# Ledger of designs, part 28: VH-VL binders against Protein mesh

Target 1, 209 residues: Protein mesh, of Bombyx mori (Silk moth) (h9jiq1r811to1019)
Amino acid sequence: GVAGIFGDPHIVTFDDLQYTFNGKGEYVLVRVDHSQLKLDVQGRFEQVPRNIHGAVNATHLTSVVAASNNSQTIEVRLRPQHAQWRYRLDVFANGKRVYFDRTALRVQYFPGVTVYQPMYVLNQSEIVVMFSSGAGLEVVENRGFMTARVYLPWTFMNQTRGLFGNWSLDVNDDFTRPDGTLASVDLNNFQSAHRDFAQHWQLTDREQR
Key: E = the ipSAE of ESMFold2; O = the ipSAE of OpenDDE; V2 = 0.75 times the mean of E and O plus 0.25 times the DockQ between their complexes.

## First folded at step 14 (VH-VL; framework fv_tafolecimab)

Design m5 (from k1 with heavy chain E58Y; at its last look DockQ between E and O 0.83; V2 from the best seeds 0.00; counts 0 for: pae E 2.4 > 2)
Fold by OpenDDE, look of step 14:
Structure m5 (fold): chain C 209 residues (1-209), chain A 122 residues (1-122), chain B 106 residues (1-106)
Amino acid sequence: as target 1 above (209 residues)
Amino acid sequence: QLQLQESGPGLVKPSETLSLTCTVSGGSISSGDYYWSWIRQPPGKGLEWIGEIYYSGYTYYNPSLKSRVTISVDTSKNQFSLKLSSVTAADTAVYYCARDSTYDSYYYFDYWGQGTLVTVSS
Amino acid sequence: EIVLTQSPATLSLSPGERATLSCRASQSVDSYLAWYQQKPGQAPRLLIYGASNRATGIPARFSGSGSGTDFTLTISSLEPEDFAVYYCQQWDNWPTFGGGTKVEIK
């Protein structure tokens, strides 16, 4: 299954449910907490910088942090616009900055996870993270915006929680809160999505990776 | 041992294009481990990074010079070149080519050419 | 761009004395800072990379410290060959250099 976050921002759940999210802060995108299968993908959302027209009342994805089955923690971060001279994304492995623009470093192996920049990319605008669990993360920078997709094998079905929903082939259970309750969300109201569902997946300082 | 050597005209007229070539010896420019940079230094002043090129041809430029700068690479000759268009007196400087290297995720210019003075004058 | 401000502009010292050179960045560059030495008529020579790592062949009397916005190059005991101009350079943004500190003989 595939879920993703796009733009300012638009979320597509594993069950292909679409809704608008506009929260600020850090949120659980995907969480799997099974005795034999673990995945934690978090996203950071910040206010879109002001432009020549003034302040922009929107948020965008600026960072994605992921770990699976005791793997190293991989963070992919959008570089500030003024710093995108060579690298559009920063990559951290257990908090250490790593680069993928040189031939020998295009693919790097860490405990429980492989990270690489596709061969057709050199400016580090696309990063792929492959966990030994089979979970995959794709991060892309395009026109100043960060996009993230999570790819999961079937073994993760019915186990996922977070903003990307419960992958069960049933969209009706996608808005499951951390406490297991089902939120009633008006899909035409982004405030409803945030108030009734998304805010409950917001991470506190203690919970942030 | 790696050596870099700049070559090209030492005098360029205003509005013309400055053209320099850096010849690399003692190592292959086709190595995927390095970037190859141009850096200039006006007389009695500091250093300014102009831009760099990867052996594949990918380039990165200083935003202040991007509109006028073209860097190219010729792997068959083990050279990379700089073109700076529409030059003015402000472009008078010693021009260096340098290798951009990395270790432990930190970057540095470890090898430099001796530099070549380019004077812009009518 | 990230502006690096070096101080002092000129440092007059005698051989054997300790030299302390400062480099301040307009914004944080983490540890992505290098130091170079340049003598008249020569290209810059790499001294320090990553704020505190000595390049190959650089004498132990040279040391770098700092992180974020404030960095220091220290020459514990100046040798006659150390009198030159020293530049700091950052890699967080496109490479920029400080204005340089001239270490001259008193």
Scores: ipSAE 0.759, ipTM 0.888, lowest interface PAE 0.9, mean pLDDT 94
Fold by ESMFold2, look of step 14:
Structure m5 (fold): chain C 209 residues (1-209), chain A 122 residues (1-122), chain B 106 residues (1-106)
Amino acid sequence: as target 1 above (209 residues)
Amino acid sequence: QLQLQESGPGLVKPSETLSLTCTVSGGSISSGDYYWSWIRQPPGKGLEWIGEIYYSGYTYYNPSLKSRVTISVDTSKNQFSLKLSSVTAADTAVYYCARDSTYDSYYYFDYWGQGTLVTVSS
Amino acid sequence: EIVLTQSPATLSLSPGERATLSCRASQSVDSYLAWYQQKPGQAPRLLIYGASNRATGIPARFSGSGSGTDFTLTISSLEPEDFAVYYCQQWDNWPTFGGGTKVEIK
């Protein structure tokens, strides 16, 4: 299965439910907490910068952090436009910046996780993270926007929680809050997705990676 | 033993194009292990990075100079080159070529050419 | 652009004295900072990379410290060959250099 975040932000769950929310801060995208299988994927959303017409009422994805089982933690951050030169994205392994800008560095191995830049990419605008658990994360920069996709094998089915849903094969329970209650979300109201569902998956400093 | 050596005219007229070549010996540009840079130093002043090139031809330039700079590579000759257009007296400097190397995700210029003075004057 | 400000501009000392050179960045560069030595008529020579790691062949009297925005190069006991200009340089973004600190004989 696959779930993802795009644009402004637009979410597609593992059950193909689509919705938009406009929250700011750090949120759980996918969490699995089972005795033999752990996964934690978190996203950071920031306000879209002001333009000459005033404040912009939207947020966008700027960072994704992931770990699975006993792997190192991988973070991929969007570089601001004024800091984009050789690299569009920054990549961190357990907090240390790593680079994929040379032939010998295109594929790098860390405890529990492999990270690579696809062969056609020269500027770190696309990074792929592959955990030994089978979980995968793809992060792509395009024209200043970050897209993230999480790929999971069937061994994760019915075990996921967070903004990407439960992967229950039923879209009707994808808006499940951390306490197990179902949210009633008006898909035509961006405020409803945040107010009734997404804000409950928001993290504090103690909870984030 | 790796060596870098700059070559080119030492005198260039204002508004014309400065052109330099760096010849690499004792190592290979085409190995894909390094980036190759041009750095300049006006007499009695500090250092300014101009830009860099990878063996594939992919380049990155100092934003303040980008509109006037072209760096190119010829792997068959083991050389890379600098062209700086529309020069003025402010472009008078010693020009260095240098190798960008890395260890443990830290980057540095480990080998430098001896430098060549280019004077912009009528 | 990340601006590196070095201080002092000139440091007048005698052989055997301790030299302390400062480099301050306009924004955090983490540990992505290098130090170079340049003698008259010569190209720069790498001393320190990653803020604190000595390059190959650099004597133990040279040491670097700092992270974020504030960095220091220390020469524990100056030798006659150490009188030169020293530059810091960051790698967090496209490379920029500090203005230099000249270490000269008092």
Scores: ipSAE 0.510, ipTM 0.790, lowest interface PAE 2.4, mean pLDDT 89
ESMFold2 (binder alone), look of step 14: mean pLDDT 92; pTM 0.945

Design m6 (from k1 with heavy chain T102V S105N; at its last look DockQ between E and O 0.88; V2 from the best seeds 0.00; counts 0 for: pae E 2.7 > 2)
Fold by OpenDDE, look of step 14:
Structure m6 (fold): chain C 209 residues (1-209), chain A 122 residues (1-122), chain B 106 residues (1-106)
Amino acid sequence: as target 1 above (209 residues)
Amino acid sequence: QLQLQESGPGLVKPSETLSLTCTVSGGSISSGDYYWSWIRQPPGKGLEWIGEIYYSGETYYNPSLKSRVTISVDTSKNQFSLKLSSVTAADTAVYYCARDSVYDNYYYFDYWGQGTLVTVSS
Amino acid sequence: EIVLTQSPATLSLSPGERATLSCRASQSVDSYLAWYQQKPGQAPRLLIYGASNRATGIPARFSGSGSGTDFTLTISSLEPEDFAVYYCQQWDNWPTFGGGTKVEIK
């Protein structure tokens, strides 16, 4: 299954449910806490920078942090506009910045996870993270915006929670809160999505990776 | 052993274009493991990174010089070049070419040319 | 632009003495800091990369430490050939150099 976050921002759940998200802070995108299968993908959302027209009342994805089972933690972070001299994205493996723009660094192996930059990319605007669990993360920077997709094998079905919903082939259970309750969300009201569902997946300072 | 050597005119008139070439020997520019940089040093002053080029032709420039800088590579000649347009006296400096290397995800300039002085004067 | 401030500007010491050079970054550069030595009329020579890794062929008397914004280059016992200008350089953003510290003979 595939879920993703796009733009400023829109979420597509594993069950292909789409809704608008405008939260600020750190949120659980997808979490699996099975006894034999772990996955934790978090997203950081910040205020969209001012443009020539002034302030923008929206948020955008600026960082994705992911870990699976006993893997190293991989963070992909959007570089500030003024700092994109060679790299659009920063990649961190257990807190150490790593680069993928050279032949020898194109693919790097860490405990429990492989990270690489696709061959057609040189400016580190696209990063792929493959966990030994089979979970995958794709992060892309395009025109100043970060998008993230999570790819999961069938083994993860019915186990996912978070903003990306419960992958169950049933959209009706996608807005499951951390306590297991099902939120009633008006899909035509992004405030409802945030108030009734998304805010419950916001991470506290202590919970942030 | 790898060697870098700068070449070009040592005197350039104001408003003209400074043009330098770095010839690499003892190694190939076509290696995907390195970037190739130009760095300058005004007399008695510090160092300023100008820009760099990958063997594929991908370039990255110092934002303060970007509008005036062009770096190119000729893999067949194992050379890369610098052009700096609209020069002024402030562009008078020793110009170095250098190899940008990486090890354990840390970058450094490990090989440098001897540098060539370019004086901007009428 | 990340600004690197080196201190002191000039360090006057005698052979055999310990030299401590500081480099402060305007913002965190993690460990992506290198040190170079430059003698008159010569190109810079790499000493340290990644804040604390000694380059190949560099004597053990040279050591680097620090992370984030504060870095130090230490020469445990100055040799006559060590009197030169030393530059720190960061790789967190496009490469920038410090203003240099001149180690001169007292």
Scores: ipSAE 0.718, ipTM 0.884, lowest interface PAE 1.0, mean pLDDT 94
Fold by ESMFold2, look of step 14:
Structure m6 (fold): chain C 209 residues (1-209), chain A 122 residues (1-122), chain B 106 residues (1-106)
Amino acid sequence: as target 1 above (209 residues)
Amino acid sequence: QLQLQESGPGLVKPSETLSLTCTVSGGSISSGDYYWSWIRQPPGKGLEWIGEIYYSGETYYNPSLKSRVTISVDTSKNQFSLKLSSVTAADTAVYYCARDSVYDNYYYFDYWGQGTLVTVSS
Amino acid sequence: EIVLTQSPATLSLSPGERATLSCRASQSVDSYLAWYQQKPGQAPRLLIYGASNRATGIPARFSGSGSGTDFTLTISSLEPEDFAVYYCQQWDNWPTFGGGTKVEIK
C-alpha cells in the first residue's frame, strides 16, 4: 500500500481517503508499534511564506523523519528557496548530513535502512528511503513544494495509525484519534479535518524526534 | 598526476564575451565523482565562485552572474569552458578552473589551474 | 547568499609567532568550511576542510576550529613559507569565500 502528502497539504490515506488540513507543527503520519514490527514517520508543516498580498492561510510539508525497527533515523528536509542551488532537499542519517550528488554516493547504506537518489536526479530533488522492515519513503521536491509517499508491504495492514489512517480497507475508520475514538470530519469544511482529527496527532516538544 | 590549465585571450573589449577553456590532463572529466568549477579573483581582491559543471552537462551558477554565464563541457577533449557575456572593467580578474571534490561528506577544491589574467579594457 | 567576514585584514607577525585568523559567517554553515592558503603568483592551496580536518600533506602547525558562524585558523609557530593570504570558504550553500587575511612579516 501507499499513502502520501502532496504539497499544500493534500493527504491520501492507505485506504485512498483524501482530505486536506492547514495544521502547523509536527504530526504523526504513520505509526506502527507491534512486537515484531515498528514504524514511525512524522511530518513537519510550516506556514507558507508571505506573498505581496500579505499572509497566506496555508501550510506545507517541510520535513519528514522516519525510522523502522532498529534502523537509523532518516530525516529529509526541504531546503529554503535561497539555499536551493545544487540541493533541493537535505538528508540526515541520525542527525548527520549526507549527500547523494555523485556516482559513488548515489546509494548509501546505514543500519537498518538504505537511502538513494534515483539515477535521473542530479540535484537531490528526489530521495528514496528503504527500510529493512519493508517500509519505504519517497520524498520529492517540485517548485518549492515537498511531496512524500510512504509505501508499506501487506505485513503492515491493519496495524497503522496516524494521519495516513488504519489501512483497514475501510475509509470509515481512517479518522481514528490516538485514544481510539472516531472523529466526525466534514470534508466540505476546510477546518474540520484539523480541528476534529489531525490536531490530536500533533506532537508536543517531548514527543518529537 | 591530475593537472588543470586555463587558456584563452588575455584581453577582452567591454560589452564582448569572455571565453576561457580549462584542459584537464592526468585524469578524466567523464568521471561521475567530480564537478568542475570556474573561480575568479580581481587583482588584489578575494575569490568569487562563478559556477560549475558535471560531466553530463548539468550546470550551476553564482546567482549574481547567472544571467551572463555559460559553462560547457567537451568530454571528448577532456575540457570545460567558460563564457561570460557583456563584460565590463569589473570583470577584470585572474580566472581559475578547479576540481570540486568530496571526502567524508565535506567538499573542497583540491586541484586548481595556475590561473589566467583576463583584462577588460578598450 | 552566505557572507564570510575574515579578520583581521592583515596580520603583521614574525617567524615563530602564533597566528590566529578569524572567519565569521552571516548564518550557520555548520562545519562546512574550508581554509586555503594563497602565495603570491599562485593558485590557492587547500589547508583545512570540514572546519578542522587537515588536508593531506599539511603540516601539523596548521589547525582549524569552530562551527556554526565562528571559525578560526591557527598557525602555531609561523615559518617563512607561511607568510601568505588565507581564505575561508563555505559549502553549506553555493560556494562563497571570505575577503582574506594577509599574514605578513612584521
Scores: ipSAE 0.498, ipTM 0.790, lowest interface PAE 2.7, mean pLDDT 89
ESMFold2 (binder alone), look of step 14: mean pLDDT 92; pTM 0.945

Design m7 (from k1 with light chain W94Y; at its last look DockQ between E and O 0.93; V2 from the best seeds 0.00; counts 0 for: pae E 2.4 > 2)
Fold by ESMFold2, look of step 14:
Structure m7 (fold): chain C 209 residues (1-209), chain A 122 residues (1-122), chain B 106 residues (1-106)
Amino acid sequence: as target 1 above (209 residues)
Amino acid sequence: QLQLQESGPGLVKPSETLSLTCTVSGGSISSGDYYWSWIRQPPGKGLEWIGEIYYSGETYYNPSLKSRVTISVDTSKNQFSLKLSSVTAADTAVYYCARDSTYDSYYYFDYWGQGTLVTVSS
Amino acid sequence: EIVLTQSPATLSLSPGERATLSCRASQSVDSYLAWYQQKPGQAPRLLIYGASNRATGIPARFSGSGSGTDFTLTISSLEPEDFAVYYCQQWDNYPTFGGGTKVEIK
């Protein structure tokens, strides 16, 4: 299965439910906590600058942090536009910056995780993270926006929670809050997904990676 | 062992194109382990990074110079080159080529050419 | 652009004295800072990388410290050959250099 986040920002859950929210801050994208399988993927969202006549507020993804089982934690951050010289994205392994810009560095192995830049890319605009648990993360920068996709083998089915849903094969329960209650989201109301669902997956300062 | 040497005209007229070549000896540009940079220093002033090239031809330039700069590489000659168009007196400087190297995720310029003075005057 | 401001512009000291050179970045560069020495008529020479790591062949009297925005190069006891200009340079974004500190042997 695959779930992802892109654009202003649009989410596609593991059950193919699509929705938009305008939240700012850190959110749980997907979390799995079982005796044999652990996964934690978090996203940071910042406000997009509005124009003078804006009626619509929007946010965009600026960072993704992921770990699975006992792997090192991998963070991929969008570089600010003025700082996008050689690299479009920054990559950190357990908080230490790593680079993929040379032949010997294209594929790097860390405890529990392999990270690489695809062979056709030299500017770190695409980064692939492959956990030994089978979970995968792909982060792509294009023209100053960042998208992320999480790929999970079927062993994770029915075990996920967060903004990417629970992968139950039923879109009707993807809006499940951390406490297990089901949110009633009005997809015709641009604020409903955040107010009724996504804000409950927002992390406090203490909970952030 | 490894050496970098700049070559090219020392005098360029205003509005013309400055052209320099860096020849690398005692090492190989095509190894893919390094980036190769041009850096300049106006007389009595500080250093300014101009840009860089990877052996595959991928380039990155200082935004303040980008519209006037072209860096190229010829791996068969073990050389990389700088062209700076539409020069003015402000482009008078010592021009260095340098190797961009890395250790433990830290980058640095570990080898530099001797530098060549280019004067822009009529 | 990340601007590096070096202080003082000139440092006049005698051999045996301690030199302290400052480099301040306009935004955090974490530890991605290098120091170079340049003698008259010569190319720069790498002294310190990663804020605090001495390059190969650099004497122990040279040390670097700092992180974020404030960095220091210290020469614990000046030797006559340390007459030179010193530049800091950051690697957090495209490379930029400080304006330099000239160390003059008095």
Scores: ipSAE 0.527, ipTM 0.789, lowest interface PAE 2.4, mean pLDDT 89
Fold by OpenDDE, look of step 14:
Structure m7 (fold): chain C 209 residues (1-209), chain A 122 residues (1-122), chain B 106 residues (1-106)
Amino acid sequence: as target 1 above (209 residues)
Amino acid sequence: QLQLQESGPGLVKPSETLSLTCTVSGGSISSGDYYWSWIRQPPGKGLEWIGEIYYSGETYYNPSLKSRVTISVDTSKNQFSLKLSSVTAADTAVYYCARDSTYDSYYYFDYWGQGTLVTVSS
Amino acid sequence: EIVLTQSPATLSLSPGERATLSCRASQSVDSYLAWYQQKPGQAPRLLIYGASNRATGIPARFSGSGSGTDFTLTISSLEPEDFAVYYCQQWDNYPTFGGGTKVEIK
């Protein structure tokens, strides 16, 4: 299954449910906490930068942190506009910055995870993370915005929680809160999505990776 | 051993285009391990990075010079070149070509040309 | 851009003395900082990369330390050939250099 976050921002769950998210801070995008299968993908959302028209009342994804089982933690971070001279994204493996802009470094292997820049990308604007668990993360920078997609094999079905919902082929259970309760969300009201569902997946300072 | 050598006119008139070539010997520009940079130093002043090029032709420039700078590469000649348009007296400097290398995720300029002085004067 | 401020501008010392050069970044550059030595009429020579790693062929008397915004180049005991201008340079953004510290003989 595939779930993703796009723009400023829209979320598509694993069950293809779409809703608008506009929260600030760090949130659980996908969490799987099974005895033999672990996955934790978190997203950081910040205020959209001012543009020629002034302040923008919206948030955007600026960082994605992911780990699976005993893998290294991979973070992909949107570089500030003033720092995008060669790289659009920064990549961190266990907190150490790594680069993928050279032929020999285009694909790099870490414990439990492989990270690479696709061949057609030259400016580190697209990063793919493949975990040994089969989970995959794709991060793309486009026009100053970061998008993220999570790819999961069938083994993860019915185990996912977070903003990307429970992958169960049933959209009715996608708004499952951390306590297991189902939130009633008005899809036409982004405040409802945040108040009733998304804010419950916000990470506290202690939980932030 | 790797050697870089700058070449080009040492005198350029204002508003004209400064043109330099760096010839690399003892190693191939076509290696995917390196970027190739131009750096300049006005007399008695510090260093300023101008831009860099990969063997594929991918370029990156200093934002302050981007509008005037063009860097190109000729892998067949093992050379890369710098063009700086609309020069003024402020562009008078020793121009260096250098290799941009990396190790353990860190970057550095490990090989430099001897530099060539380019004077902008009428 | 990231501005690197080097201090002092000039350091007057005698051979055998310890030299401590400072480089401060306007914002964090993590450990992506290099040091270069430049003698009159010559191109810069790489001394340190990644804040603390000596380049190949660089004498042990040269050492680099620091991270984030504050960096130091130390020459434990100055040799006559060490009197030169030293530049720090960051790689967190497009390459920028400090203004340099001139180590001159007292």
Scores: ipSAE 0.530, ipTM 0.830, lowest interface PAE 1.3, mean pLDDT 94
ESMFold2 (binder alone), look of step 14: mean pLDDT 92; pTM 0.947

Design m8 (from k1 with light chain S31Y; at its last look DockQ between E and O 0.84; V2 from the best seeds 0.00; counts 0 for: pae E 2.6 > 2)
Fold by ESMFold2, look of step 14:
Structure m8 (fold): chain C 209 residues (1-209), chain A 122 residues (1-122), chain B 106 residues (1-106)
Amino acid sequence: as target 1 above (209 residues)
Amino acid sequence: QLQLQESGPGLVKPSETLSLTCTVSGGSISSGDYYWSWIRQPPGKGLEWIGEIYYSGETYYNPSLKSRVTISVDTSKNQFSLKLSSVTAADTAVYYCARDSTYDSYYYFDYWGQGTLVTVSS
Amino acid sequence: EIVLTQSPATLSLSPGERATLSCRASQSVDYYLAWYQQKPGQAPRLLIYGASNRATGIPARFSGSGSGTDFTLTISSLEPEDFAVYYCQQWDNWPTFGGGTKVEIK
């Protein structure tokens, strides 16, 4: 299964439910807390920078942080366009910045996780994170926007929670809050998705990974 | 031991193109583990990074100079070069080539050429 | 652009004295800072990388410290060959250099 954040931001759940939300801050994208299988993927959303036409009333994904089982924590962070030279994305392994900009550094191994820059990428605009649990994360920068996809094997089915849904094969329960209650979300109103669902998955500074 | 040596004209007329070549000996540009940079030092001023090239041809430039700079590489000659167009007196400087190296995710310029003075004057 | 401000501009000291050189960045550069020494008529020479790691062949009297925006190069006891200009340079973004600190004999 695949779920992801695309565009401004457009979310596709593991059950193929599509919606938009326009929140700021840190949110749980996917969390699994089974006795033998753990996954935690969080996303940070920020106000879209001003353009030549002034302020923009939208948010975008700027960071994804992930760990699975007792793996090293990997963060992929969008660099602002004025700070890009060799790197479109920053990558942190347990808080230490790591680089993929040379032949010897293209694939790197950390406890419980492998991280690499695909062969056709020269500027760290795409980073792939592969956990030993089978979970995968793909982060791509394109024209100043970050997209992220989470790939899960069937062993995660029915065990996920967060903005990417439950992977229950039923779109009707993907808007489940942390307390188990079902949100009524107006799919044509991104404020509804935040107000009624996503804000309940929001993290505080003390809760962030 | 790795050595870098700049070569090119020491005098360039205003509005023309400054052209320099760095020849690398005792090492290979095509190794894929290094970036290769041009750095200049105008008289009485500090150092300014101009840009860099990877052996594959990928380049990155100082944004203040980007519109006038071209860096290229010839791996068969173990050389990389700088072209700076539309020069003015402000481009008078000692020009260095340098190797960009890394250890434990920290970067540095570990080898520098001797530098060559280029004067822009009519 | 990340601006590095070095102070003092000139440091007048005698051999055997301790030199303390400051470099401040306009925004955090984490630990991605290097120090170089430049003598008249010569190219810069790498001293310190990653804020605090001595480059190969650099004597123990040279040490670096700091992180984020505030960095220090210390020469514990000046030798005659240490009277030179010192530059800091950041790697958090495209490279920029400080304006330099000249260490001169009193």
Scores: ipSAE 0.563, ipTM 0.795, lowest interface PAE 1.9, mean pLDDT 89
Fold by OpenDDE, look of step 14:
Structure m8 (fold): chain C 209 residues (1-209), chain A 122 residues (1-122), chain B 106 residues (1-106)
Amino acid sequence: as target 1 above (209 residues)
Amino acid sequence: QLQLQESGPGLVKPSETLSLTCTVSGGSISSGDYYWSWIRQPPGKGLEWIGEIYYSGETYYNPSLKSRVTISVDTSKNQFSLKLSSVTAADTAVYYCARDSTYDSYYYFDYWGQGTLVTVSS
Amino acid sequence: EIVLTQSPATLSLSPGERATLSCRASQSVDYYLAWYQQKPGQAPRLLIYGASNRATGIPARFSGSGSGTDFTLTISSLEPEDFAVYYCQQWDNWPTFGGGTKVEIK
């Protein structure tokens, strides 16, 4: 299954449910806490910078942090516009910045996870994270915006929680809160999605990776 | 031992294009481990990075010079070149070519040419 | 761009003395800072990379420290050949250099 976040931003759940999210802070995108299968993908959302037209009342994805089972933690971070001279994304493995801009570094192996820049990408604007669990993370920068997609094997079905929903082939259970309750969300009201569902997946300082 | 050597005219007229070539010896420019940079230093002043190129032709430029700078690579000659258009007196400087290397995820310029003075004067 | 400010502009010392050079960044550059030595008529020579790692062949009397915005190059005991201009350089953004510190003989 595939779920993703893109734009200003929009979320597509594993069950292909689409809704608008515009919260600030750090949120659980997908969490799996099965005894034999672990996955934690978090996203950071910040205010869109001012432009020539003034303030922009929107947020955008600026960072994605992911870990699976006993893997190293991989963070992919959007670089500020002024710093996008060679790299559009920063990549951190267990908190250490790593680069993929040289031939020998295009693919790097860490405990429980492989990270690489696709061969057709030259400016570190696309990073792929492959966990031993089979879970995959794709991060792409395009025109200043960060997009993230999570790819999961069938083994993860019915195990996922977070903003990307419960992958169950049933959209009706996608808005499951951390406490297991089902939120009633008005899809035509982004405030409802945030108030009734998304805010409950916001991470506190203690929970942030 | 790796050596870099700058070559080109030492005098350029205003509004013309400065053109320099860096010849690399003792190592291949086609290595995927390095970027190749141009750096300049006006007389009595500090250093300014101009831009860099990968052996594949991938380039990155200083934003302040991007509109005027073109860096190219000729792997067959083991050379890379700099073109700076519309020069003014402010472009008078010693121009260095250098190798951009990395170790342990840190970057540095480890090998430099001797530098060549380019004077912009009518 | 990230601006690196070096201080002092000139440092007058005698051989055998300890030299302490400062480099401050306008914003955090983490550990992505290098130091170079430049003598008159010569190209810069790499001394330190990653804030604190000595380059190959660099004497132990040279050491680098710091992180974020504040960095220091220390020459524990100046040798006659150490009198030169020293530049810091950051790699968090496109490469930029400090204005340099001239270490001159007193």
Scores: ipSAE 0.689, ipTM 0.872, lowest interface PAE 1.0, mean pLDDT 94
ESMFold2 (binder alone), look of step 14: mean pLDDT 92; pTM 0.946
ESMFold2, look of step 15: ipSAE 0.513; ipTM 0.790
ESMFold2 (binder alone), look of step 15: mean pLDDT 92; pTM 0.944
OpenDDE, look of step 15: ipSAE 0.654; ipTM 0.866

